# VHH binders against Uncharacterized protein MJ1408: the designs that were tried, part 26

Target 1, 350 residues: Uncharacterized protein MJ1408, of Methanocaldococcus jannaschii (q58803)
Amino acid sequence: MSREANPFKKMPTILMPDELMAKALRRGEKVANEMRQKELPWLLKARFVEEHKVRTIASVVADNLQKVIDKTPPVRKLPKFYQEMVEVLVGIDDFKKSMGAFKWASELVRKLGNEYARKIRKARTPQQAGKLRKEFVGRVKSILEQIHPEMAFVAVAREKLKDLPTFKDLPTVVIAGYPNVGKSTLLKKLTGADVEINSYPFTTKGINVGYIGEIQMVDTPGLLDRPLYERNDIELQAILALNYLANLILFIIDASEFCGYTIEEQINLLKEIKDLFKAPIVVAINKIDLVDEERVKEIEEKLKEVGIEEILKISADKDIGLDELKERLKKIAIKEFLKDKDAENKELEC
Below, E stands for the ipSAE of ESMFold2; O stands for the ipSAE of ESMFold2 at other seeds; V2 stands for 0.75 times the mean of E and O plus 0.25 times the DockQ between their complexes.

## First folded at step 11 (VHH; framework vhh_6qgx_2)

Design k4 (from v3 with W53Y; at its last look DockQ between E and O 0.82; V2 from the best seeds 0.63)
Fold by ESMFold2, look of step 11:
Structure k4 (fold): chain B 350 residues (1-350), chain A 126 residues (1-126)
Amino acid sequence: as target 1 above (350 residues)
Amino acid sequence: QVQLVESGGGLVQAGGSLRLSCAASGFTFSRYEMAWFRRAPGKEREFVAAISYESGDTFYTDSVKGRFTISRDHAKNTVSLQMNSLRPEDTAVYYCAAEIGWTPDEYLHTSYYDYWGQGTRVTVSA
């Protein structure tokens, strides 16, 4: 499983009824042409040709539908992050129901293929054999049209799910804080130039992923950088999925307020994040070079009143406090990651 | 009826370049994956490159990465293979192939594709 953790990237294209039928008919005709080369009496040749055409069409249709099922893992067996994303983006129940429709259609087409092949072997005339094959094709078309809504649903679901971000199975720090508090500068300083931009639902800015050794750092512009009351329920569920990613939250406060938000506003956002996430929170008070020590102390005391015990004082621009921050982030993230791995192992034992 | 016609093959000196073209006739593709395969003397057809209709993502066998570029012109129903830094080992008959949709890992196999061209010969002299 290298870097590719998104289980939905392996889903094949979902063919619509007309596309799948056309493919099946094309392959059926290829087989029919091969069978016509047999030296048989005309009735036996007609039976042989039509029987093999029916079996091929049934196989192409049924196998295509089954392949979608086979290449789509059961939602309940996915990592919890992906389970939450399936619920938010498409709805787990509707997704499961649609997979059931694919299975039903696949089995029915295969059953009909066998039934019509047997009828064709008993055809009294070449015309009757051809009529039976046409009847079979008509029934397959009807079955595909019956599940057309489910095929369309899965096609849309595939498009939404195949672009979900991939994350390494590493200790993970999720960065939060208002815009312009210094998050981008800090991320670059902590991780170097290796920051990747990945898609994430409900933000066109994506998410930024970088690394401190084996610590995965994730910045979520557009998600954890503004008040939650600005979010609808679906966006909030996408934010909550980050609980399954985050081992530690790093919240950045701009001591200078030059970001455009007061310390009280920044702390209110912190409180919202604290209420949403189970991961521990480290607060970095940034831009301490722009304020006096008494102001930093006041901010620190307000953070302690909110229940924050891990507080670092830094200046990303002036490279103040960054080594200590790195060490603290690594220690806590690794500790929490190992705790989560231990809890996950106990679930599997049950 | 769909037909694929390759062109652009020929004799070229090692280190040279050729551009292969595959023109589709009898249909206008919209959801067809296109690929190039090749058959060296005494060997079986092998995968060279593919381009996904959905994303335009390209895939290459290891021996041609960095030297070959597959591209697609939807307006002309044409797929091309730009072959640079050619080597004698690239000598083969090159075939264009097409199939509706995208199926991971199956696009590497000749049996995945129903539509094939007749091939164009590429000879790379030492």
Scores: ipSAE 0.537, ipTM 0.829, lowest interface PAE 1.6, mean pLDDT 86
Fold by ESMFold2 at other seeds, look of step 11:
Structure k4 (fold): chain B 350 residues (1-350), chain A 126 residues (1-126)
Amino acid sequence: as target 1 above (350 residues)
Amino acid sequence: QVQLVESGGGLVQAGGSLRLSCAASGFTFSRYEMAWFRRAPGKEREFVAAISYESGDTFYTDSVKGRFTISRDHAKNTVSLQMNSLRPEDTAVYYCAAEIGWTPDEYLHTSYYDYWGQGTRVTVSA
């Protein structure tokens, strides 16, 4: 029941041009000091020292840039949820173009390192060897400054992506409804006390993840708990990424209206979510212990008029109807999960 | 000039505790990974613990897990190693190390770090 690690947490720190150059120069000087201890004639020693300094600087710079590429997951190979989050948070095309700049710079620095090392081996004076090494360093600095915007872009992208939530590849239920309808109480009752809080874009409260056996339950405070028209396009795209996660949506209605929203307002939010999500919706009419049966029937009829076929009547506080709800959620979520796996297989075959 | 200075070593009885400290100067403390290594008599330098500046994540060699705790004080620019339940096998010279940035799976190797302290001796008597 472990979770997959966030694939972007394995990205190394992105060093800026001055930082990477300083690291390379430190390691070049360390190698130079080791080489100066060799017993060699003065001209041969000067050439030997400068050649090894150039080779070390080239390797440190080029390897650092290539390592960022090697340890960054290929976005197109990620589950679609993560692909959409990368697009929303940073832009896939710009991310790929920046990786291309890293590759170009790494290859060019290696090429220049070999060229200057060869020239230094043929230097006729120690001064000529030192001048060639200084020229090489200057050209490396220029290359790094040329890709500075791409380095900065990837550094920002890494900061945004490292905190993305991790989800298991399991049947998944996403909980929706206005604040105070009983979402958090219900989540705890269905899954037990051990829920995990994870960060998610555009909410300071994060998301809560819990489990019913092999069913992953996700509560999204701040995301699916207010009218969606209040969101800008970027926020809405982040919310719509949940389509790639959710196999089933559980929408919670507060029958008592003590949450502060009328039944009409709650149904209006339900309609908005129904329009935006592909997953089927189960509605739980909660707090039935606080209203008479006639009111619950009225709510149920209004839900059927909206096109909701799966309706459960519960009280999370009184433990009423929770076993039936749990079984219904499992049945539908597993069915939809398996259906999605079939669709993924057909896509890969093409 | 970058400098790392360890302190807090000494002689202690088995089962006892010591707290090592490493004061860093001459660089921006942010963006540097800090680690502790040790060298027992006649042996090679080995990884003990590391702490990531970026995440605050801590890493330990298996033989010290549950007994040693690495911590960082940003205000004092120091890294500490709390060593509890000490054993004679922990006898070594302990070194503080630092390097800019973090790279997964490479931080446990001595070659990853350019900056090293002079070391502080820890002797654990039977």
Scores: ipSAE 0.589, ipTM 0.856, lowest interface PAE 1.3, mean pLDDT 87
ESMFold2 (binder alone), look of step 11: mean pLDDT 80; pTM 0.838

Design k5 (from v3 with Y112F; at its last look DockQ between E and O 0.76; V2 from the best seeds 0.70)
Fold by ESMFold2 at other seeds, look of step 12:
Structure k5 (fold): chain B 350 residues (1-350), chain A 126 residues (1-126)
Amino acid sequence: as target 1 above (350 residues)
Amino acid sequence: QVQLVESGGGLVQAGGSLRLSCAASGFTFSRYEMAWFRRAPGKEREFVAAISWESGDTFYTDSVKGRFTISRDHAKNTVSLQMNSLRPEDTAVYYCAAEIGWTPDEYLHTSFYDYWGQGTRVTVSA
C-alpha cells in the first residue's frame, strides 16, 4: 500500500529559522556539557568546548537543510501529472530556486563551521574562543534569515503537495457529468465497495478512486460536473492535469432529466469536456428505466450529431447494461493506456 | 524547558487494556513530534508509536498496529497511548519522548528525541 503513496509524503518538516537555530543551539550545548567533563587545562578545555559547539551547530543546521533536499522528489523525474500539479500549486521554478537556496545555505554553514572551528583552535584566551563562537552563531542566524522566504515557501509547498492524490500506473477511466446523473451509484456498481476518497485541488468533495480489476476508475465530484465558464484559469489548469491520467472519459447522461438539467445542457457540458480532453469519450445514457424508448433514441441521435461514437444504454439502479459497459470500458481504456505508454517511452528516450 | 511526565502504568492480565498518559509542558513551538518508546527487560528502547502534535499524523511499529492507539489532547497538553489486547511481550517500561519536527526513518530512533520522561512500568501477566 505505501509503495504507491504520494511522493511528497516523505518530505521532512521544514523548520523555520528560529526553530532550526533553537534545535542547533540545544544540541550544541549538550555537546559542550559532555566536553566540559574532560580533564584538560583550562585554555585547552575552553577551545575544545567552543570548537565542538560550533561543529555541532554547523552540522545540525547544514544536515537539516540538506535532508530537505535529499528527501524531496526531483520534480523533473515525476510522472507528468505530478509535474503539472507542482506547477499549478506552487510553481516549478520557484520550488527549484528554493531548493537551491537550501543547498547554498547548507554548504555555507558547513564552510563557516570549519573556518570558525579552526579559528577557535588558535584562540589565545577562553574569552576569545567564546567570542568567535558567538560570531559564528550570529552568522548562521543571518544566513537562515536570508533564506527565510524560501524556507516558508517550501513549508507551504509541502503541505499542499502532501495532499495530492495517489494514482496507480493503470488504465484509467475518468467519470464526468452533471450532479445527480448517477455517477456515484455507477462507480459503486462497477467497482464494488472499495472506493478511495482522495483530495484534489478546487473541490472539497475530493475524488473517488475505485477499480475494476486492473482498470482505475476516477469519479470527480465538483470538478467535471459544471460548465467551464464557472472556472478561473488556475482551476482549469488543475482540471486539465487530468489529461495526464485519463485514458478514457465516461460521460453520464440522465435520460430522465430528474438530475435537474436538460439533455441540451448535459450535451453542452459533454461538448466542453470533449474539447478539453484528448482521451476518447464513451457516453452512457443512464436511467433508461425511467423513460420510453423514443426518448432514449432521441438522445442517442443527438449524441451522434456531436460526434459521439461509443454510446451505451444503462440503468445503474436497475443493473441494466452494466456488464456490457464494463467490458467496453476495459477494452478501450487498456487500448488507450498502452498507446499512451508507448508515447511516454519515446519522450523519455529523447 | 520541555518536561514530560508519564502515568497510567500497572499490572494487567493478557488480553486486557491500559491507557498511558504523558503530560507535556514548556513547549516553545507548535510542531513537536511526540512518541512512545518502551524498554523490555534486557533489551534496548524500541519505538512504539508517534504522533505529530499539530497535525495529528500517527505512526506505529508493526507489532502494535490495530492494538494501540496514540492520541493527543491540546486542551490538556497530553499525549495518550491506549493499549488494547495486551500480550506478555508488551511488558516494558514505557517512555514518552518529544522533538521538534518530523523526519522519515529518524523518528524511529531514540537519538532523534532530546526530551524524555522518566518512564512508567507496564506488566502483562500470562
Scores: ipSAE 0.696, ipTM 0.904, lowest interface PAE 0.8, mean pLDDT 88
Fold by ESMFold2, look of step 11:
Structure k5 (fold): chain B 350 residues (1-350), chain A 126 residues (1-126)
Amino acid sequence: as target 1 above (350 residues)
Amino acid sequence: QVQLVESGGGLVQAGGSLRLSCAASGFTFSRYEMAWFRRAPGKEREFVAAISWESGDTFYTDSVKGRFTISRDHAKNTVSLQMNSLRPEDTAVYYCAAEIGWTPDEYLHTSFYDYWGQGTRVTVSA
């Protein structure tokens, strides 16, 4: 999928067995009524009506099942971010197994439709033709009930997946840090425009997306603003999917500690995020206007001790240091984006 | 027996507003795609707007986007079309339609829907 939209938005509604059968029977009866208008001998009319009813029912059922498959991209062809989200939210193996069940049922219903249509053409009485059509309907109902669990699974999967965020294929910076360190303010000042809010698992605040030219900036309120040990494995895996997006992490430290967290707590969160993400980290020491230069120097030295070499000193509120930060982010994000593209190309060559 | 009944049509001046309603009898619309189509004199029926009953997702043809709003009322089993900034080109008979499930691209076509109302006339005078 080269489009920027969520690939799962195109999935049709998944009808349950009784819903799909009722639709098929309704359309079959409509066709039967149309066929009854023909002037034919009694037996030939019965054959003609029942044959077309069977063919219509088979087509409605089989086509409905096939459309789900056709409108759902194969997981292995999705960008890796979406592949990981499918695994986290529903399970790739179960999703693939269920699509296989749809395919099996669609093909079997179509095969049975052809077989029963041929039998009906040989019927010796109108009663025999009607009995064959009833038998066909019974077998279709049985097939749909057999795959009912897979139909229900795909319906749930559709609801979970259709609300996933969309991201452009651009150099991407993910912003992290405790609440109230200035993340959202900084995002707005760097991008110069209103940000777009997107849903993301395990946060009710969503994620904020903005742009500096061709650089995609992602703010993650409720995701990368708490100690990670508080999260279960599924939540952590959803956060780790951001590795497929992030070319650079921008971690914000509040030098003043007015955010309510000590520098030690903020650095501990930084270390957790550093361990979690493969992308390089730039740290911005924010609110330098509220502390003296000695304090900023102390924070800078502590950051170097934990392995951070890209450190910027800023005040988002006072517009201090933002031009240098913007240029540094663009340089690093573009470099890492191109590096990831080269690695991706080499992987495809094998 | 499913029956769709439109109401709210009438005569209105250009720039005015009108609200159409579509009521179901003997059936609730759970899991249904609900749509409005219109037929101007001498023209074919064309898609106007749709709403997925359960999710509330809405779809509009370009010419009405920003002017018309489709909505649903679960308690009354009705779908409404709020038509603002009306133009003489909006003059048509408006039809309510319904079908179970949403299918991308197919919901734009009259053949997708098995259930139809009789229509309500909207006339927009210059």
Scores: ipSAE 0.677, ipTM 0.890, lowest interface PAE 0.8, mean pLDDT 87
ESMFold2 (binder alone), look of step 11: mean pLDDT 81; pTM 0.836
ESMFold2 at other seeds, look of step 11: ipSAE 0.662; ipTM 0.880
ESMFold2, look of step 12: ipSAE 0.664; ipTM 0.885
ESMFold2 (binder alone), look of step 12: mean pLDDT 81; pTM 0.836

Design k6 (from v3 with W53R; at its last look DockQ between E and O 0.83; V2 from the best seeds 0.66)
Fold by ESMFold2 at other seeds, look of step 11:
Structure k6 (fold): chain B 350 residues (1-350), chain A 126 residues (1-126)
Amino acid sequence: as target 1 above (350 residues)
Amino acid sequence: QVQLVESGGGLVQAGGSLRLSCAASGFTFSRYEMAWFRRAPGKEREFVAAISRESGDTFYTDSVKGRFTISRDHAKNTVSLQMNSLRPEDTAVYYCAAEIGWTPDEYLHTSYYDYWGQGTRVTVSA
């Protein structure tokens, strides 16, 4: 279903003009050979063969172009996450214009096919019928070359869009925090062995997805693990697409600072993420086994000062506090997921 | 002249393995989707597996998932089907097929493909 699959995986291969024309000509010749087997007077046979060749070529070309349109989801009906990714990776306006070019070419090829088929039925000689078919083929080649840039654009767009990650329509927790704070270890502990890696724009590490029952857990190495001010506008827009995915942010703080970042640096990153995302934030103070209780209390008070109310104290390595964290994440993520779905439905009704 | 030539068929006992190969010539191999179909005695050809021209994405009929692996070698212009944990139901003539593009749901049908090999026989004894 569309909620478990990338809507762009259903796009067919985009053939270039030479590929589509060659396919159409092959199928046209197969039909012509079948028609040559019929016992007909020589002129009628010539008309019949050339007419069916033209109709087949027109159909193959026009149907191929139309299938691209039919199998491409309308951008404005996509989930907001995918709409944002189309804009970032491709450009919605250019994508729509290219679909228009496919439609124009498909309709024109079909119109020409009908016109030339009628002319061929009235041909006075076999040579005239063949000339008309050759002229038709030349016109189709010209039309395909005219839209070649749009065909190439859509082919590139398809390759970018079909690699987008597939997210289930489930309550979703996105994990954030500096490198080496224990995000990956925690994800494995919370979800078990069922973590899958998916591609995502602007990160070579991909995006890790795992599950706690019906809760989708997403770890974003290279995305939410460094200051956002150093990102260009396009990268920032890709990060902002996560707003349409995240029902809850789980921010991990390394109490020991062995990750290489001070608590102040980690809290500054937290503040940036808090400002950027609409989802509520739960903070897990990790590695509490490596620091004394006073340090943990100090961190907790600093978090409360910046407006964080949901704070848990854990050690992923030592399995401390993980059951409580798991249950808290489920409760909040489900609540926010249902709230967001209700707001979405009211917006559509208006 | 386009030619698809299958090889690697034979007799194998249930639970065994066999690797089929299809050598392609007469077209630009990297621009074609490749597929395997099979025809069991008394039945029509059915889809087994396909592999994408660009990404290497693979598709399998349910009865062979986890047991069969399709792969392609662009240097040798071959597509292969590694068949593990063979069952008597896998007994068939296996055909290599090629088509310039991929279309969802249509790639499962024999009429979708313009080019076909002659087939290689696989017999799985109980």
Scores: ipSAE 0.612, ipTM 0.866, lowest interface PAE 1.1, mean pLDDT 87
Fold by ESMFold2, look of step 11:
Structure k6 (fold): chain B 350 residues (1-350), chain A 126 residues (1-126)
Amino acid sequence: as target 1 above (350 residues)
Amino acid sequence: QVQLVESGGGLVQAGGSLRLSCAASGFTFSRYEMAWFRRAPGKEREFVAAISRESGDTFYTDSVKGRFTISRDHAKNTVSLQMNSLRPEDTAVYYCAAEIGWTPDEYLHTSYYDYWGQGTRVTVSA
């Protein structure tokens, strides 16, 4: 399976200027001490020691910056879900600018290292060699301080992005509905006992991920379980990133209203989700064991009035209708997944 | 200035347990990756376990997963290795190591770490 890991989990720790410089100086001094053991004439030894110190410092600094770039995939190459999360959490343009600063600094430090190493090889005295190395170190410190804001930005970005949920590239069903309509019970019944909790922005409950064969099931406590108009714009953008994940939305209605929300309130939430998401919606009328058939028919009529064509009647507690629901979810999610993949391939051809 | 001091080694029968401890001083403990390596007789040092500054992120070589637990105590600047279900192949000198930051895949190698303890011997008898 492709891209089963959060692409940001491989980002290295971002060292601040003082930390990176201290590490480079430590390793430079260790190399210098090793070189001092060589049996060489005093001037040649001084040149040799200072040259290797400069080359080591340059490599430690430049390689550290370059590894951050190398271990961070370019935003344009990411799945759209992760692209949207980068925009929401940190800002794509600022992220790109900061990665550019790392690249600029890495390349400049390498060039300066080579230039100063060549000057040191031509030094006429040990004092001149040492002075050139000190000048080089001062230039590197200045470069790191110049990009300090970008280093700090990337450090904060790393902390926000490394804990984003890992989603497989599979047909995906996102579950929605008010609290206590039976979402968690249903998810466990459909996927078995193995549900993983993952972090997601703007919810302390995280998200629950489970599987029916090759179908990825996602429950979003705290995200799609209350009116979306109550959310600020930033929170709404994070919720709408689920559009790039969901092939199908399963909306759960509690026919009994024991969840604490009227059927009208539940349908209003459904309408908000229907208006905001591109994925088709299957509605499961849950807890049918607690109401009579007339009530279920009334709910069905209201759902058809708002444009819902896929309606199933279930009881998660009583295991009623779950096999049929599983098969319907699989069929639709796979169909929509393949349709989305075909559309993506056509836009790449153009 | 920088010191890493291991303790807790000894002789133990197969199936037994030991807890190793590493006291760290001379650097900002919270910014450092801490690791345990071991050197069996006639072999090079090999990676055993690491714990990142990011708390909760732990890494283990395959042969010790489920048996060894690495942990850290920020208040005491110590890192510990709880070794359970010990086997004769766990016999080695165990070393504490430290380096600033975390770099994927590189933290497994001895060359990643500049700071090392003296080591503590663990012997597991059949």
Scores: ipSAE 0.607, ipTM 0.860, lowest interface PAE 1.2, mean pLDDT 87
ESMFold2 (binder alone), look of step 11: mean pLDDT 83; pTM 0.854

## First folded at step 12 (VHH; framework vhh_6qgx_2)

Design m1 (from k5 with A98R; at its last look DockQ between E and O 0.65; V2 from the best seeds 0.00; counts 0 for: pae E 7.6 > 2)
Fold by ESMFold2, look of step 12:
Structure m1 (fold): chain B 350 residues (1-350), chain A 126 residues (1-126)
Amino acid sequence: as target 1 above (350 residues)
Amino acid sequence: QVQLVESGGGLVQAGGSLRLSCAASGFTFSRYEMAWFRRAPGKEREFVAAISWESGDTFYTDSVKGRFTISRDHAKNTVSLQMNSLRPEDTAVYYCAREIGWTPDEYLHTSFYDYWGQGTRVTVSA
């Protein structure tokens, strides 16, 4: 499955028990009206009408349930990003169990439809045929009520999952750093075009996506711009899912501290992100035009002590160092992307 | 009670435009899909366009793609069909219809819609 397509966009609307039953009963009655126009003896007509009602109701219910299964991707076969999002937003085990409930109900309704259709063909009176159809309908209602929790669960899951972002299958750089360190300015300068806003769980700001040629640049306002202690476990899991997208992390430091955070606070955030992500980190020391060279050197030394080897010195506002940064980002992101692509191909072959 | 009332039909020259409107009442709009069908003289009803009330997803028959636009207005509880570049073969009575919870492939079938308007006539002259 490509990271470029949201696998849940094609899920059908999930009907609740009353909605699906009402739909099925309407179809059954339309078929019954057509059958009543046939020229048949009254007992044979009653059998014919009720049998076709039952077969139609069974088909509508079972086919609707089966279509949900058919149009919903198996979670464990999805790219890891989507697997993690399903776990965070919904719960993979509960999702899988709910799909099983749909399958069980669909198969049982088909079986009962065939069973009751055969019984109706042997009815001795029109009243018996009608009673058998009513019994069948009652059993279908009971089956749907038994899986009502699973139907409701899948309906909620569909709403949460259908809006997950789609990303191109490209080398991807994720940008991190405190607010006001220059992330948005840098993204615009590097990409040269308006960024595209996409939805992401646990942020109403969305994510900003831009491109440097074939490199996908992602800025995540509200996600990678504050300390972990401000996050609950669910939010943290959503942040960790970015591991499956990011080939490279670009961390921005404001050398001037005018962003409102000290260099020590910014480095502490960097340390937290370094611990969370598997991807390599490039650090850009931004706003070097606002501080002297000795200060930048001190920051660089502190970064090396943390274990950061890829450090660039820039000013997004003054267009200083951006060409070198762009080339370093491309080189590393493409290398890591191809490495991950090879690993994915080996996994598929196994 | 459920009511669907179409308006906006009339006589128009080929190449012209017309906007149909369907005023809907008596049900929870966010749970229903809405569609336009048409019936040309001597023919059966055929699908024209559909819109999911909740999501806004739209669907069109091939002969009207790029010419017709279905839309909805939550404030007025209406569904509209903007018909541009009209052709004589678009001449028909146009019907508004609703159904709850169809899947994308169910929107084509008249038998799956439970309420229909009375229709509005559109005549496209050569």
Scores: ipSAE 0.012, ipTM 0.489, lowest interface PAE 7.6, mean pLDDT 84
Fold by ESMFold2 at other seeds, look of step 12:
Structure m1 (fold): chain B 350 residues (1-350), chain A 126 residues (1-126)
Amino acid sequence: as target 1 above (350 residues)
Amino acid sequence: QVQLVESGGGLVQAGGSLRLSCAASGFTFSRYEMAWFRRAPGKEREFVAAISWESGDTFYTDSVKGRFTISRDHAKNTVSLQMNSLRPEDTAVYYCAREIGWTPDEYLHTSFYDYWGQGTRVTVSA
């Protein structure tokens, strides 16, 4: 599946048992009315009407359930980003179990439809034919009530999954750092304000997606802009799903500390991200126009002690160092992206 | 008793606008897909636009995208189709329809919908 499409967008509305049964009964009665116009002997007409009613009801119910299965991607075949999001938002095992319940019910309703249609053909009276159809309907209602919890679960899952963000299959840089370090100004300078807001779980701000040519830039307000220890386990897993997206992380440090966070606090956040993400990290020391060179060198040395080798010195406000930063980001992101594509090709060969 | 009543059709010159309205009664709107279809002279009914009542998601056939807007009014229980930049090719009888839920491959087919209005005539002169 491509990085550009949400695989869950095509899931149909999940009807509850009473809704699906009512739909099936309406369609069955329409067919029955059509069949009543046939010029047939009394008993043959009764058999014909009831048989087609049963077949229609069975088909409507079974097809509805099967279409949910057919339009839902197999989770284990999805890119890792989407697998992790399914686990975080709904639980993979429960989701698979619920799809199994839909399959079971669909197959059983089809089997019963065929069985009762054959019995109706052998009915001795119109009353017997009608009784068989009523019995069939009762059994379908019971089957739907048995899977009602799974139907409700899938309905909730659909609502959570249908709005997951989509990303282009491009070299991707994820931006991190505390609020007010200059991330927004920098993103606008680098991309020319070609930024789209996308939904993401556990942030009301969404994520910002912009581009430098063919480089996808992802800003993460509310996700990678505060200490991760403040997150519960579910929120942290949603944040870590970005690990499957990022080819490079750009971490922004405010040299002036006017953002409201000390250099030590900013480096502690950097260390958390470094421990949790596999992508290489580039650090940009921003606002160098507001501090002296000795302070910048001090910050640079602290970053080297943490193991950061890619360090750029910039001022987004003053347009200092931005061309070098842009070129560096493109080079590293493209290199890492191509490495990932080579690994994917080897997996496909196996 | 489910009923759908269309209004707002008429004769209009090319480039003009019309607003169609569909008044609905006899059912709860929260789970229904509402749609407009049209039948040009000598043709079969074809899908024009749909709206999911609860979510407000909209769908359009390619030939009307950017020109037509489907909308809903919860207070009046109505669905409307605003038709702008009308062309002679838009001449048709326009029908309102409904069905419970949304299905990706079926919502554009007439067989998906179980209730239909009487239609309202739209004529666009060259």
Scores: ipSAE 0.489, ipTM 0.813, lowest interface PAE 1.7, mean pLDDT 87
ESMFold2 (binder alone), look of step 12: mean pLDDT 79; pTM 0.819

